# Ledger of designs, part 1: miniprotein binders against Uncharacterized protein YPL067C

No score or structure here was measured in a lab: all are predicted.

Target 1, 184 residues: Uncharacterized protein YPL067C, of Saccharomyces cerevisiae (q02754)
Amino acid sequence: GWKWEQIKEIIESGELARLKRSRQMTDKYHEHKKRTAGLDMNQYVLQKLGWSLDEPQLENAAAKAFSSSTLYAVRANDFPYNFEPGVVHLVLWSKVALPVHSPDKAVREAARARMNAFLQAQPLLRPLLSSGHVAWFVNYPELQSVARIFHAHVLLFFPRERYSAEQVKTTVDDILSHGFEPLA
Structure headers, positions and changes below count from the first letter of each chain, unless a header shows other numbers.
F, E and O stand for the ipSAE by ESMFold2-Fast, ESMFold2 and OpenDDE, each averaged over both directions (binder to target, target to binder). V2 = 0.75 x the mean of E and O + 0.25 x the DockQ between their complexes.
[cut] stands for letters that were removed.
The coordinates of atoms that the task and the answers printed are left out; those that the model quotes come from them. Centres of patches stay.

## First folded at step 7 (miniprotein; from x34 with L16F A26L)

Design k3
Fold by ESMFold2, look of step 7:
Structure k3 (fold): chain B 184 residues (1-184), chain A 89 residues (1-89)
Amino acid sequence: as target 1 above (184 residues)
Amino acid sequence: SPEDIRNLKEKVDQLFERIWELKEKLFKGDPEALKKEIEKLEKEVDQLEEEIKRLARKGVDPETVWELKLEILWLAIQVRYLTEEIREK
């Protein structure tokens, strides 16, 4: 699958359609949809997170996203994309949508800055951040399976030369069990 | 050794399918009714962890072992989600 530096180049270029599941994983994803008997994937995710779409929108969303642990959730991707070994594929779900693709430059830059500040503040990510081994992207709406709930793909790279499998497990388990820390 | 690696990968795929069957049943059904099936799945993932350790001692190259351990880690994470969902419901 894609190597880490290629992934970063693709994210920077905006060619996000190139980041996708392998054929084998795509087949597994389609089998999953058949077994769920046509369930709405938005409702599936809302139920798993215990969330509701009818809640009021927060004013000044880019300043308030991630401000409380009740506003977001981090999970492992159920159907990871085709990346080289050592790339851990997480999904960051948020009740507050960040307009990272806004045509308004100031709005877009503020949204991206909020996302970066949130990830940069995470103690569990600091070794990876210092090595340039954290990346994120938000798919364009036409590429999303769950279009009504804001989510960002968060990718963590653990190169084999620097991490044992046990170190990867410890870090990932800590992230998934404790979640990310809120950003005021 | 190549057949052993192939057999392990096939079992990983089988457990992937079983995990998703249980996730779908848990989403729709009574979590208590699925507890024993989830416990069986935990044991099967544990067996894969022991098998990869056995292959490492048998001399499978370290990069292959590392990659397979990460695949098994992903399975273990998914089983943990099933277990936590049972406890919280």
Scores: ipSAE 0.603, ipTM 0.820, lowest interface PAE 1.3, mean pLDDT 84
Fold by OpenDDE base, look of step 8:
Structure k3 (fold): chain B 184 residues (1-184), chain A 89 residues (1-89)
Amino acid sequence: as target 1 above (184 residues)
Amino acid sequence: SPEDIRNLKEKVDQLFERIWELKEKLFKGDPEALKKEIEKLEKEVDQLEEEIKRLARKGVDPETVWELKLEILWLAIQVRYLTEEIREK
């Protein structure tokens, strides 16, 4: 799988197409994926999150995103990418879309700043943040499976030399149980 | 033994596939019909957890054990998600 350093380089370069949902899967799984290609994944995600598409988009995304616990959700990725062991793949869903790929530099930078600030503010991520073991990216629209709901891929790296499996389990369970704290 | 590790890895992969199938069925179908299948998955994941612990005690390579424990953790998370989804429906 992709090494953490490679992942970070790819994210920084913006070559996100290289980070495909590739997992060593059996032929059967591939076939299944093909069969589900027609599945309304948007509706599926909405149901899981308990969200509605009728919810109004808030103006000033950079200021409003993650401002309330009702505006986002953290989930484990259903199908993690082919990453090296120790990389935990989370998905941060948000009711407020952040234009992190806006052609407008100011808009883009503000959106990215909001994301970074949100992650930096998370107590549960502090140990990983200090060691540079948190990364995130948003797929381009053409690469998104669920295009109607904004989501960021949040990657956590737990190096084997620093974390036992049990420690990883505890941290991940904590994150999934408590979620992230809102940023007012 | 190497065979035990291979078998465990294969089982992990199989369970991931089953989880995906169940997710699809859960989306399309009756959650009550899937309850028993999910319960079975839960038990199987628990068995994997015990098996990896056993293998660890038997002196299997710590790196391999570490990796497998993480894979099993992910399985457990996914199964819990299925369980939660059924409860909500």
Scores: ipSAE 0.606, ipTM 0.834, lowest interface PAE 0.8, mean pLDDT 87

## First folded at step 11 (miniprotein)

Design u1
Fold by OpenDDE base, look of step 12:
Structure u1 (fold): chain B 184 residues (1-184), chain A 90 residues (1-90)
Amino acid sequence: as target 1 above (184 residues)
Amino acid sequence: SPEDIRNLKEKVDQLFYRILELKEKLFKRGDPEALKKEIEKLEEEVKQLEEEIKRLARKGVDPETVWELKLEILWLAIQVRYLTEEIREK
């Protein structure tokens, strides 16, 4: 799988299409697609998140995203990409879409700044942040499986030389159980 | 032994596909009682895998292999927990 440094480089370059699932995981994903054939994948995701599409849209995305715990959710990726062991692949779902790929530089930068500020503010990520072991990206629309619900891929790297499997488990469990803290 | 490791990996894969099946059934509003039983079975099997990998570790299996397998099993455990949470809400 992709090494952590390679992942960071790919994210920085924007060549996100290079971040793929392994052959084995691809097979699993295809099996899932077969099983869910004819089903509305948006509804599927909404169901697991406990969200509704009837929620009002918020103005000023860069200011409102992540401002309340009701506006986002952190989940493990059901089908993680082909990363080296120790890379934990999370998905940050948000009711507020951030235009992180906007052609308008100011809009794009504000959106990215909000994402970065949100992650930087998380106590549960503090050890990983300090070591440069947190990264994130948003797939382009053509690469997204669920395009109607904004989501960012958040990657956490736990190097083997620093973390036991039990330590990884504890940290991941804490994140998934408590979620992230909102950013005012 | 290498065979033990292969067997464990196969079990991990099998459980993954079973999880997919259960996710489908849950989404299609299958029999909740039957699904609960199946989820409980998966929980037990994941626990068995956790114990098995510990056993293998004690037998001197390569620490790197053990570490990787523990992480894969962790992922299964997370998925099963998701199923458990989802079924409780229905």
Scores: ipSAE 0.708, ipTM 0.878, lowest interface PAE 0.7, mean pLDDT 90
Fold by ESMFold2, look of step 12:
Structure u1 (fold): chain B 184 residues (1-184), chain A 90 residues (1-90)
Amino acid sequence: as target 1 above (184 residues)
Amino acid sequence: SPEDIRNLKEKVDQLFYRILELKEKLFKRGDPEALKKEIEKLEEEVKQLEEEIKRLARKGVDPETVWELKLEILWLAIQVRYLTEEIREK
């Protein structure tokens, strides 16, 4: 699987199609799709998150993204991509879409700045942020499985030399149980 | 031994496919009592894998291998926890 520094280079270059599941995990993903072939994946995700089916994505409100804990959710990726051990693959779901790929440079930069500010404010991520061990990306629409609900991939790198498995578990469990703190 | 590690990884895979089956049944509103029982059995099997890797560590399996296996089991345990939370909300 990709090493952490390679992952960061791929994200920076925008070659996001290179970030994908292994063959083994792809088989598991396809089995899931087969079992759920009659299901709308957007509705499936809304149901799993406990979000209202009559509250579609809010667009053009990026400045309010992450301002309340009811507007987003962080979850483990059910079908993680092929990364080296120690890369924890989370998904940040948001009721407010952030136009991080907007062709308008000012809009794009503001959206990216909002995402960066949100992650940088998280106490649970501080040691990883200081080491350059947090990365995120939003897939281009043609690469997305759940295209109608904004989500970002958030990658956390726990080098074996610095973290016991128990320390990784504690941090990840805290993130998944308490969620990220809102950003005003 | 290499065989023990291979067997553990095969069990992780088997439980992952079982998780996919339970995700389907939960979405299709399967019988909550039966599904709760299946999820409890899955939870116990994950605990047994956690104990197995601890046993392998005490017997001298390479620390890097143990670390990686614990992270694989952690991901599996997270998936089981999601199933447990979902059935509780029904």
Scores: ipSAE 0.792, ipTM 0.901, lowest interface PAE 0.7, mean pLDDT 88

## First folded at step 12 (miniprotein; from u1 with V66I V80I)

Design v4
Fold by ESMFold2, look of step 13:
Structure v4 (fold): chain B 184 residues (1-184), chain A 90 residues (1-90)
Amino acid sequence: as target 1 above (184 residues)
Amino acid sequence: SPEDIRNLKEKVDQLFYRILELKEKLFKRGDPEALKKEIEKLEEEVKQLEEEIKRLARKGVDPETIWELKLEILWLAIQIRYLTEEIREK
């Protein structure tokens, strides 16, 4: 599986197709899709989050993403990508889409700045942020399994030398239980 | 032994697929009381795996392998918690 430094290099280069599930996890993912055949994966996710697609999106909403706890949710990825042990794969779901791949540089950089500001403000991420052990990416549309709902992959690295398995569990449980704090 | 590690990983995979089955049943609004019993059985199985990991550690399996096995169990525990939270809401 990819090492943490390789993951960061792949994200920076934009070669996101290289970040994918192992063959074994891909088989599990496809089995899941077969079990849910006849139901849209977007609808499956919306139901698990308790969200509705018919809620209107706010004009100019990207600058206000994450401003209320009702606009986003953080979850563990049910089918993690093939990363080295100690990389925890979370998904940040958002009712507000952020155009982080916009061809307009100002729009793209503002969207990325909003995402960075949100993650940087999280008390539960502070030790990982200070060590450079938080990374995120948004897949290009052709790589997405759930294309109608904006989501970012958020990766947390817990090196074995610094974290017992219990410390990883405690940190991850805290994140998943409390969620991320809103950013005004 | 290497066989013990392989058996533990195979059990992790089996529980992964059982979790997928329960997610499907819960999504299709299966009987909540029957699902609660199945979730409790999953919790018991995970506890048995945790005890097996402790046994392997006492028998001298290297610490890196033990750490990695515990992280695999963490994913299972997270998914079981999601099932428990979802059924409580029903």
Scores: ipSAE 0.731, ipTM 0.878, lowest interface PAE 0.9, mean pLDDT 87
Fold by OpenDDE base, look of step 13:
Structure v4 (fold): chain B 184 residues (1-184), chain A 90 residues (1-90)
Amino acid sequence: as target 1 above (184 residues)
Amino acid sequence: SPEDIRNLKEKVDQLFYRILELKEKLFKRGDPEALKKEIEKLEEEVKQLEEEIKRLARKGVDPETIWELKLEILWLAIQIRYLTEEIREK
């Protein structure tokens, strides 16, 4: 799988298409799709999250995203990409879409700033943040399997030399149980 | 030991597909009691895998391999937890 440093480089370069599932995981994903044939993946995710698409669109996404715990959810990726062991692949779902790939530089930067600020503010990520072991990206529309619901991939790296498997489990369990704190 | 590791990895894969089946059943609003029992079986099997990993560790399997296997099982445990939560909410 991709090493942490490579992942960061790919994210920075914007060549996000390079970040893929393994063949085996792809097969599992396809099997899932077959089993859920006839179901819209967006509806599946919405049901899983307990969300509805009939929610009003909020203006000023950069100010509203993550401002309330009702506006986002953190989950483990059901089908993680092919990363080296120790990389934990989370998905941050948001009712407020952040235009992180906007052609407008100001809009794009504001959106990215909001995402960064949100992650930086998380107590549960503090140890990983200080060591540069948190990264995130948003797939381009053409690479998204669930395009109607905004989501960011949040990656956490737990180097083997620093973390036991038990420590990883504890940290991940805490994150998944408590979620992230909103940013006013 | 190499064979034991292979067998363990195969079992991990099998459990993953069983999880997918349960996800499907949950989505189709299957019998929650029946699903609960199936989830309990999965939980027990994951526990058995954890014990097997401990056994392998005691037998001198490479610590890095043990570390990786534990992380793979962690992912299964997370998925099973999700299933449990979904059943509870229905």
Scores: ipSAE 0.775, ipTM 0.902, lowest interface PAE 0.6, mean pLDDT 91

## First folded at step 13 (miniprotein)

Design w1 (from v4 with K23R)
Fold by OpenDDE base, fold request of step 14:
Formats: C-alpha cells, sequence, structure tokens
Structure w1 (fold): chain B 184 residues (1-184), chain A 90 residues (1-90)
C-alpha cells in the first residue's frame, strides 16, 4: 500500500485518482454493491448515518460546516484504500458541503481553511497533528461513490514504532465513540 | 508459521464477507433477533481470532506481523459494533 509520505504527496499534487482500494478490497466493495443492488448507495449511507436527504444545507458553508455536532459524522471507511499498515482511513460526512475544489480561489481557500481548522481543533488528534500524521482529501465528483453526501477522507497515521496496536485501538475507539468536537 | 498466518487472514476475509451479508440483511429489514444472533456469532469468532493472534505472538511470530493482524481485527470489531448499533436503532 501507499506509504504515508507518498499519500501526502499525492494529496498535495491533486492526483487523487491514484488513491484507490486494493484489488482485494475492490472485490469486497463490488460484492457489497452486488448485494445491495437495486438499492441507492446514498440511501444506504443515509440510513447508516441516520440522516435524511430532505435536510436543508446551510448557507455560508465555510462558516457553518462543522459548527454543530448534528452537522457531521465520523465513521471508519468500510472499504479502506490501499495504504500502509497504521494508516487509519476515516470518512468525515457533512451535511454542509465544502467547496474545497471550487474554481474560485477565494471560495476554495475558505473551504480548505475551514476543514483544516476543524481538524486542528480536535483534541483527539493532537498527538497525530503534532507529528504531521493527519491528512485529508475530498474526491472529485468523478471519483465519488456517494456523490450526494459531502464527505472528506481523513487519514490518520500511526507509525508502528510509536504506537502499539492497543494504542491505535484506543484512539480510534475514542474517535468513533465520541466523534469530533464542533467548531463554532 | 506462515500457514497459520495465511489461515488467519483467510478467516478475516471470511468474516468480512459475513459482515457484508449481515449489512445486506439489515438494510432489507431482516429479523432483528436472527440478526442479533448472527452478530453474536461473529463477535465470538473475532474473540477467537484475537486469541489466535496471542498464540501466534507466543510462538514467536514477528511483532510487525502481529501488529498488522491486530489492526485487521480492529477493523472487524468496528464493523461488528456498527452492525450492533444499527440493530439497536431499528
Amino acid sequence: as target 1 above (184 residues)
Amino acid sequence: SPEDIRNLKEKVDQLFYRILELREKLFKRGDPEALKKEIEKLEEEVKQLEEEIKRLARKGVDPETIWELKLEILWLAIQIRYLTEEIREK
């Protein structure tokens, strides 16, 4: 799988298509899709999140995204991409879409700034942030499996030399149980 | 042994697909009680895998391999928790 440094480089370059599932995981993903054939993947995700499509998106995305715990959810990626061991692949779902790929530079930068600020504010991520072991990206529409619900891929890297499996478990469990703190 | 590790990884994969099956059943609003029983079986099997990993560690399997295996089991545990939560909410 992709090494952490490679992942960061790819994200920076914007060549997000290179970040994908392994063949084996792809097979599993396809099996999932087959089993849920006839079902809308968006509906599946909404059900999983307990959200409704009828929920209105808030205006001023850069200001409103993540402002309340009701507006986002953190989940483990059910079908993680092909990363080196120790990379934990999370998905940050948001009811407020952030235009992180907007052609408008100001809009794009504001959106990215909001995402960064949100992640940087998370107490549970502090050790990883300090070590440069947090990264995120949003797939282009063409690469999104669930296009109707905004989501960011949030990657956490736990180097083996620094973290036992138990420590990883504890941290991940804390994140998934408590979620992230909202940013006013 | 390498064979033991392969067998364990195969079991992990098998459990993965069983999780997919349960997810499908949940989505199709299957019998909650039946699903609960199946989840309990999965939980027990994951526990068995955890014990197997401990056994392998005691036998001198490379710590890096043990570390990786534990993380794979962590994923399974998370998925099972998700299934459990979904059943409770329905």
Scores: ipSAE 0.824, ipTM 0.920, lowest interface PAE 0.5, mean pLDDT 92
Fold by ESMFold2, fold request of step 14:
Structure w1 (fold): chain B 184 residues (1-184), chain A 90 residues (1-90)
Amino acid sequence: as target 1 above (184 residues)
Amino acid sequence: SPEDIRNLKEKVDQLFYRILELREKLFKRGDPEALKKEIEKLEEEVKQLEEEIKRLARKGVDPETIWELKLEILWLAIQIRYLTEEIREK
């Protein structure tokens, strides 16, 4: 699978289609799709998150995203991409869509700045942030399985020489149990 | 031995596919009580895999391999916890 530095290079270059599941995980993903045949993946995710279809549109997305713990959720990716061991693949779901790919540069930069500010403010990510071991990306719409609900892939790298498996478990469990802190 | 590692990974794959089966049943409004029993069986099997990893470590399987296997089990345990949470909220 891709090494951490390669992952960062791919994200920076925007060549996001190169980030994909292994053959084995792709088979599992296809089995999932067979078992959920006849289901809209957007509805499936909304049900899993306990979110309703009647969410009002919020103004000033870059100022409002992540401002309340009710506006987002972090979960483990059910079908992680093919990354080296120690890369933990999370998905950050948001009721407020951040236009991180807007053709308008100012809109795009503000959206990306909001995402960066949110992640950089997280106490649970602090050791990883200080070592450059947190990365994120939002797939282009044509690459997304669930295109109508904003989500970012958040990748955490735990090098084996610095983290026991138990330390990885503790950090990941804390993130998934307590969630990320809102950003005013 | 390499065979023991392959057998463990095959069990992880089997449990993964059982998780997919249970997710389908839960989403299609299967009997919650029967699903709880199946989830408890999955949790028991994960505990057995954790004990097998300890056995492999005592047999001298290298630490990097043991570390990676534990991370695979962590991911599996997270998926099982999601099943439990989904039943609890219904």
Scores: ipSAE 0.818, ipTM 0.913, lowest interface PAE 0.6, mean pLDDT 88
Fold by ESMFold2, look of step 13:
Structure w1 (fold): chain B 184 residues (1-184), chain A 90 residues (1-90)
Amino acid sequence: as target 1 above (184 residues)
Amino acid sequence: SPEDIRNLKEKVDQLFYRILELREKLFKRGDPEALKKEIEKLEEEVKQLEEEIKRLARKGVDPETIWELKLEILWLAIQIRYLTEEIREK
């Protein structure tokens, strides 16, 4: 699987199609789709998050993204991509869409700045942030299985040399139990 | 041994597919009592894998491999927790 530095280079270059599941995990994903046959993946995710399908994605509100804990949720990716061991693959779901790929540079940069500010403010991420071990990306729409609900992939790198498996577990459990803190 | 590690990873893979089956049943509003018992069986199997990892460590399997196996178990445990939470939400 991709090494952490390669992952960061791929994200920076925008070649996001290179970030994908292994063949084995792809088989598991396809099996999941077979077992849920006839279901829209958007609806499946909404049910898993406890969110209403009738609630629209808020547009032109990037400055309000993450301002309340009811506007987002952080979850483990059920079908992680093929990354080196120690890369923890989370998904940040948001009711507010962040147009991080907007052709309008000002809109795009404001959306990215909001995402960066949100992650940089998280107490649970501070050691990883200081080491350059937090990265995120939003797949282009054609790469998304769940296109109607904004989500960002959030990757946390725990080098084996610095973290025992128990330390990884403790941090990840804390993140998934408490969620991320809102950003005013 | 390499065979012991392969067998452990095959069990991890098998449990992942069982989790997918339970997610299907839960999504289709299966019987919560029956699903809870199946989840308890998954939890027991994860505990057995944790004990096997300890055994492999005592037999001298390298620390990197042990670390990776523990992270695979962590991921399974997270998925099982999600199943439990989804049952309580119903």
Scores: ipSAE 0.808, ipTM 0.909, lowest interface PAE 0.6, mean pLDDT 88
Fold by ESMFold2, fold request of step 14:
Structure w1 (fold): chain B 184 residues (1-184), chain A 90 residues (1-90)
Amino acid sequence: as target 1 above (184 residues)
Amino acid sequence: SPEDIRNLKEKVDQLFYRILELREKLFKRGDPEALKKEIEKLEEEVKQLEEEIKRLARKGVDPETIWELKLEILWLAIQIRYLTEEIREK
């Protein structure tokens, strides 16, 4: 799978279609789709998150996203992409959509700044942030399987030379059990 | 050693497909107590894989391979936890 530095280069270049599941994981994803045939994938995800589509949209997304723990959720990706060992693939779901691909530069930069500020404020990510081992991307709409619910892929890199498997487990379990802290 | 590692990875793959099967049964409103028992079996099988990884480490399988196998087990454990959470809905 892609090595961490390659992943960062791909994200920076915007060639996001290169970030995809292995053939083996794609087979598993196909089996999942077969078993859930007839389900709206957006509805399936809302059900798993315990969310409702009827909740109000917040204005000024760059100032309001992640401001309350009820507005987002972090989960492990059920069907991770083909990355080197030690890359943990999380998905950050948000009720507030951040227009990180807006053609308006000011809108795009504000949205990306909010995402960066949110992740940089997380105590559980501090060691990884200091080493440059946190990255994120939002797929272009044509690459998304769940297009009506904003979500970002959040990648955490735990190099083997710095982290035992137990340290990886402890950090990931903490993130998934406690979630990320809201950003004011 | 290479065969032992291949067998362990095949078992991980088999457990993944059993997780998908249980997710389908949970969606179809399968008997919660029967599903809980099946999840407990998955948890026991993951525990057995953890013990097998320990045996491979004692047999001298290289540390990088052991580390990678442990991360694969972590991923399975996370998926099983999600099944348990789904059963506890409401």
Scores: ipSAE 0.799, ipTM 0.902, lowest interface PAE 0.6, mean pLDDT 88
Fold by OpenDDE base, fold request of step 14:
Structure w1 (fold): chain B 184 residues (1-184), chain A 90 residues (1-90)
Amino acid sequence: as target 1 above (184 residues)
Amino acid sequence: SPEDIRNLKEKVDQLFYRILELREKLFKRGDPEALKKEIEKLEEEVKQLEEEIKRLARKGVDPETIWELKLEILWLAIQIRYLTEEIREK
């Protein structure tokens, strides 16, 4: 799988298509799609999150995204990409879409700034942030399997030299149980 | 032994597919009581895998391999917790 340093370089370059599932995980993903054939994957995700689509797209996404705990959810990726062991692949779902790939530079930068500010404000991520072991990306629309619901891939790196498996478990469990704190 | 590790990885893969099957059943509004029993069985099997990993560690399997295996089991445990939560909400 991709090493942490390589992952950061790929994210920075914007060549996000290089970040893929392994062949084995791809087979599992395809099997899942076959089993859920006839079902809209968007509806499936909404059902899991307990969200309804009828929530109005709020104007000023950069100001409203993550402003309330009801506007986002953190989950483990059911089909993680091919990363080195110790990279935890999370998905941050948001009712408010952030235009992080907008052709307008000002809009894009504001969206990215909001995402960064949100992650930097998380107490549960502080140890990883200080060591540069947090990264995130949003797939281009062409690469998204669930296009109707905004989601960011949030990656946490727990190097073997610093973290036991039990420590990883404790941290991940805390994140998944408590979620992230909203950013006003 | 390399064979023990291969067997363990195969079991992890099997459990992965069983989780997918349970997700499908939950989505199709299967019998909650039947699904609960199946989830309990999966939980027991994961516990057995955890014990097997401990056994392998005591036998001197490479610590890096043990670390990786524990993380794979962590993923399974998370998925099973999600299934359990979903059943409780229905």
Scores: ipSAE 0.824, ipTM 0.920, lowest interface PAE 0.5, mean pLDDT 92
Fold by ESMFold2, look of step 17:
Structure w1 (fold): chain B 184 residues (1-184), chain A 90 residues (1-90)
Amino acid sequence: as target 1 above (184 residues)
Amino acid sequence: SPEDIRNLKEKVDQLFYRILELREKLFKRGDPEALKKEIEKLEEEVKQLEEEIKRLARKGVDPETIWELKLEILWLAIQIRYLTEEIREK
């Protein structure tokens, strides 16, 4: 699977199609879709999160995204991409869509700045942030399985030489149990 | 041995597919009591895999490999926790 530094290079270059599931994980994903009888993945995710599509989109995404714990959710990716061991693949779901790919540079940069500020403010991510071991990306629309609900892939790298498996478990369990802290 | 590691990874794969089956049953509103029993079986299987990893470590399997196997078990445990949480909310 991709090494951490390769992952960061791919994200920076924008060649996001290279970040994908292994063949074995792709088979598991297809089995999941078959078992759920071709249901709408957007509706599946909304049901799991307890969210509604009919809620009005908030204005000023760069100021409102992540401002309340009811606006987002962090989950493990059920079908992780093909990354080296120690890369934990999370998904950050948001009711507020951040236009991180906007053709308008000011809009795009404000959206990306909000995402960066949110992750940088997280106490549970501090050791990883200080080591450059947190990365994120939002797939282009043509690469998304769940296109109607904004989500970012958040990758955490736990190098084997720094973390026992128990330490990885403790950190990940804390993140998934407590969630990320809101950003005012 | 490489064969022991391959066998353990195959068991991890089998449990992942079992998790997909249970996820389907939850989505189709399966009987919560029957599903709880199936989840308990998954939890016991994960416990047995943890013991197998200890056996491989005592047998001298490379520490990096042991660490990686433990992370695969962590991922299974997370998926099982999600199943448990989904049942409690229904």
Scores: ipSAE 0.787, ipTM 0.899, lowest interface PAE 0.7, mean pLDDT 88

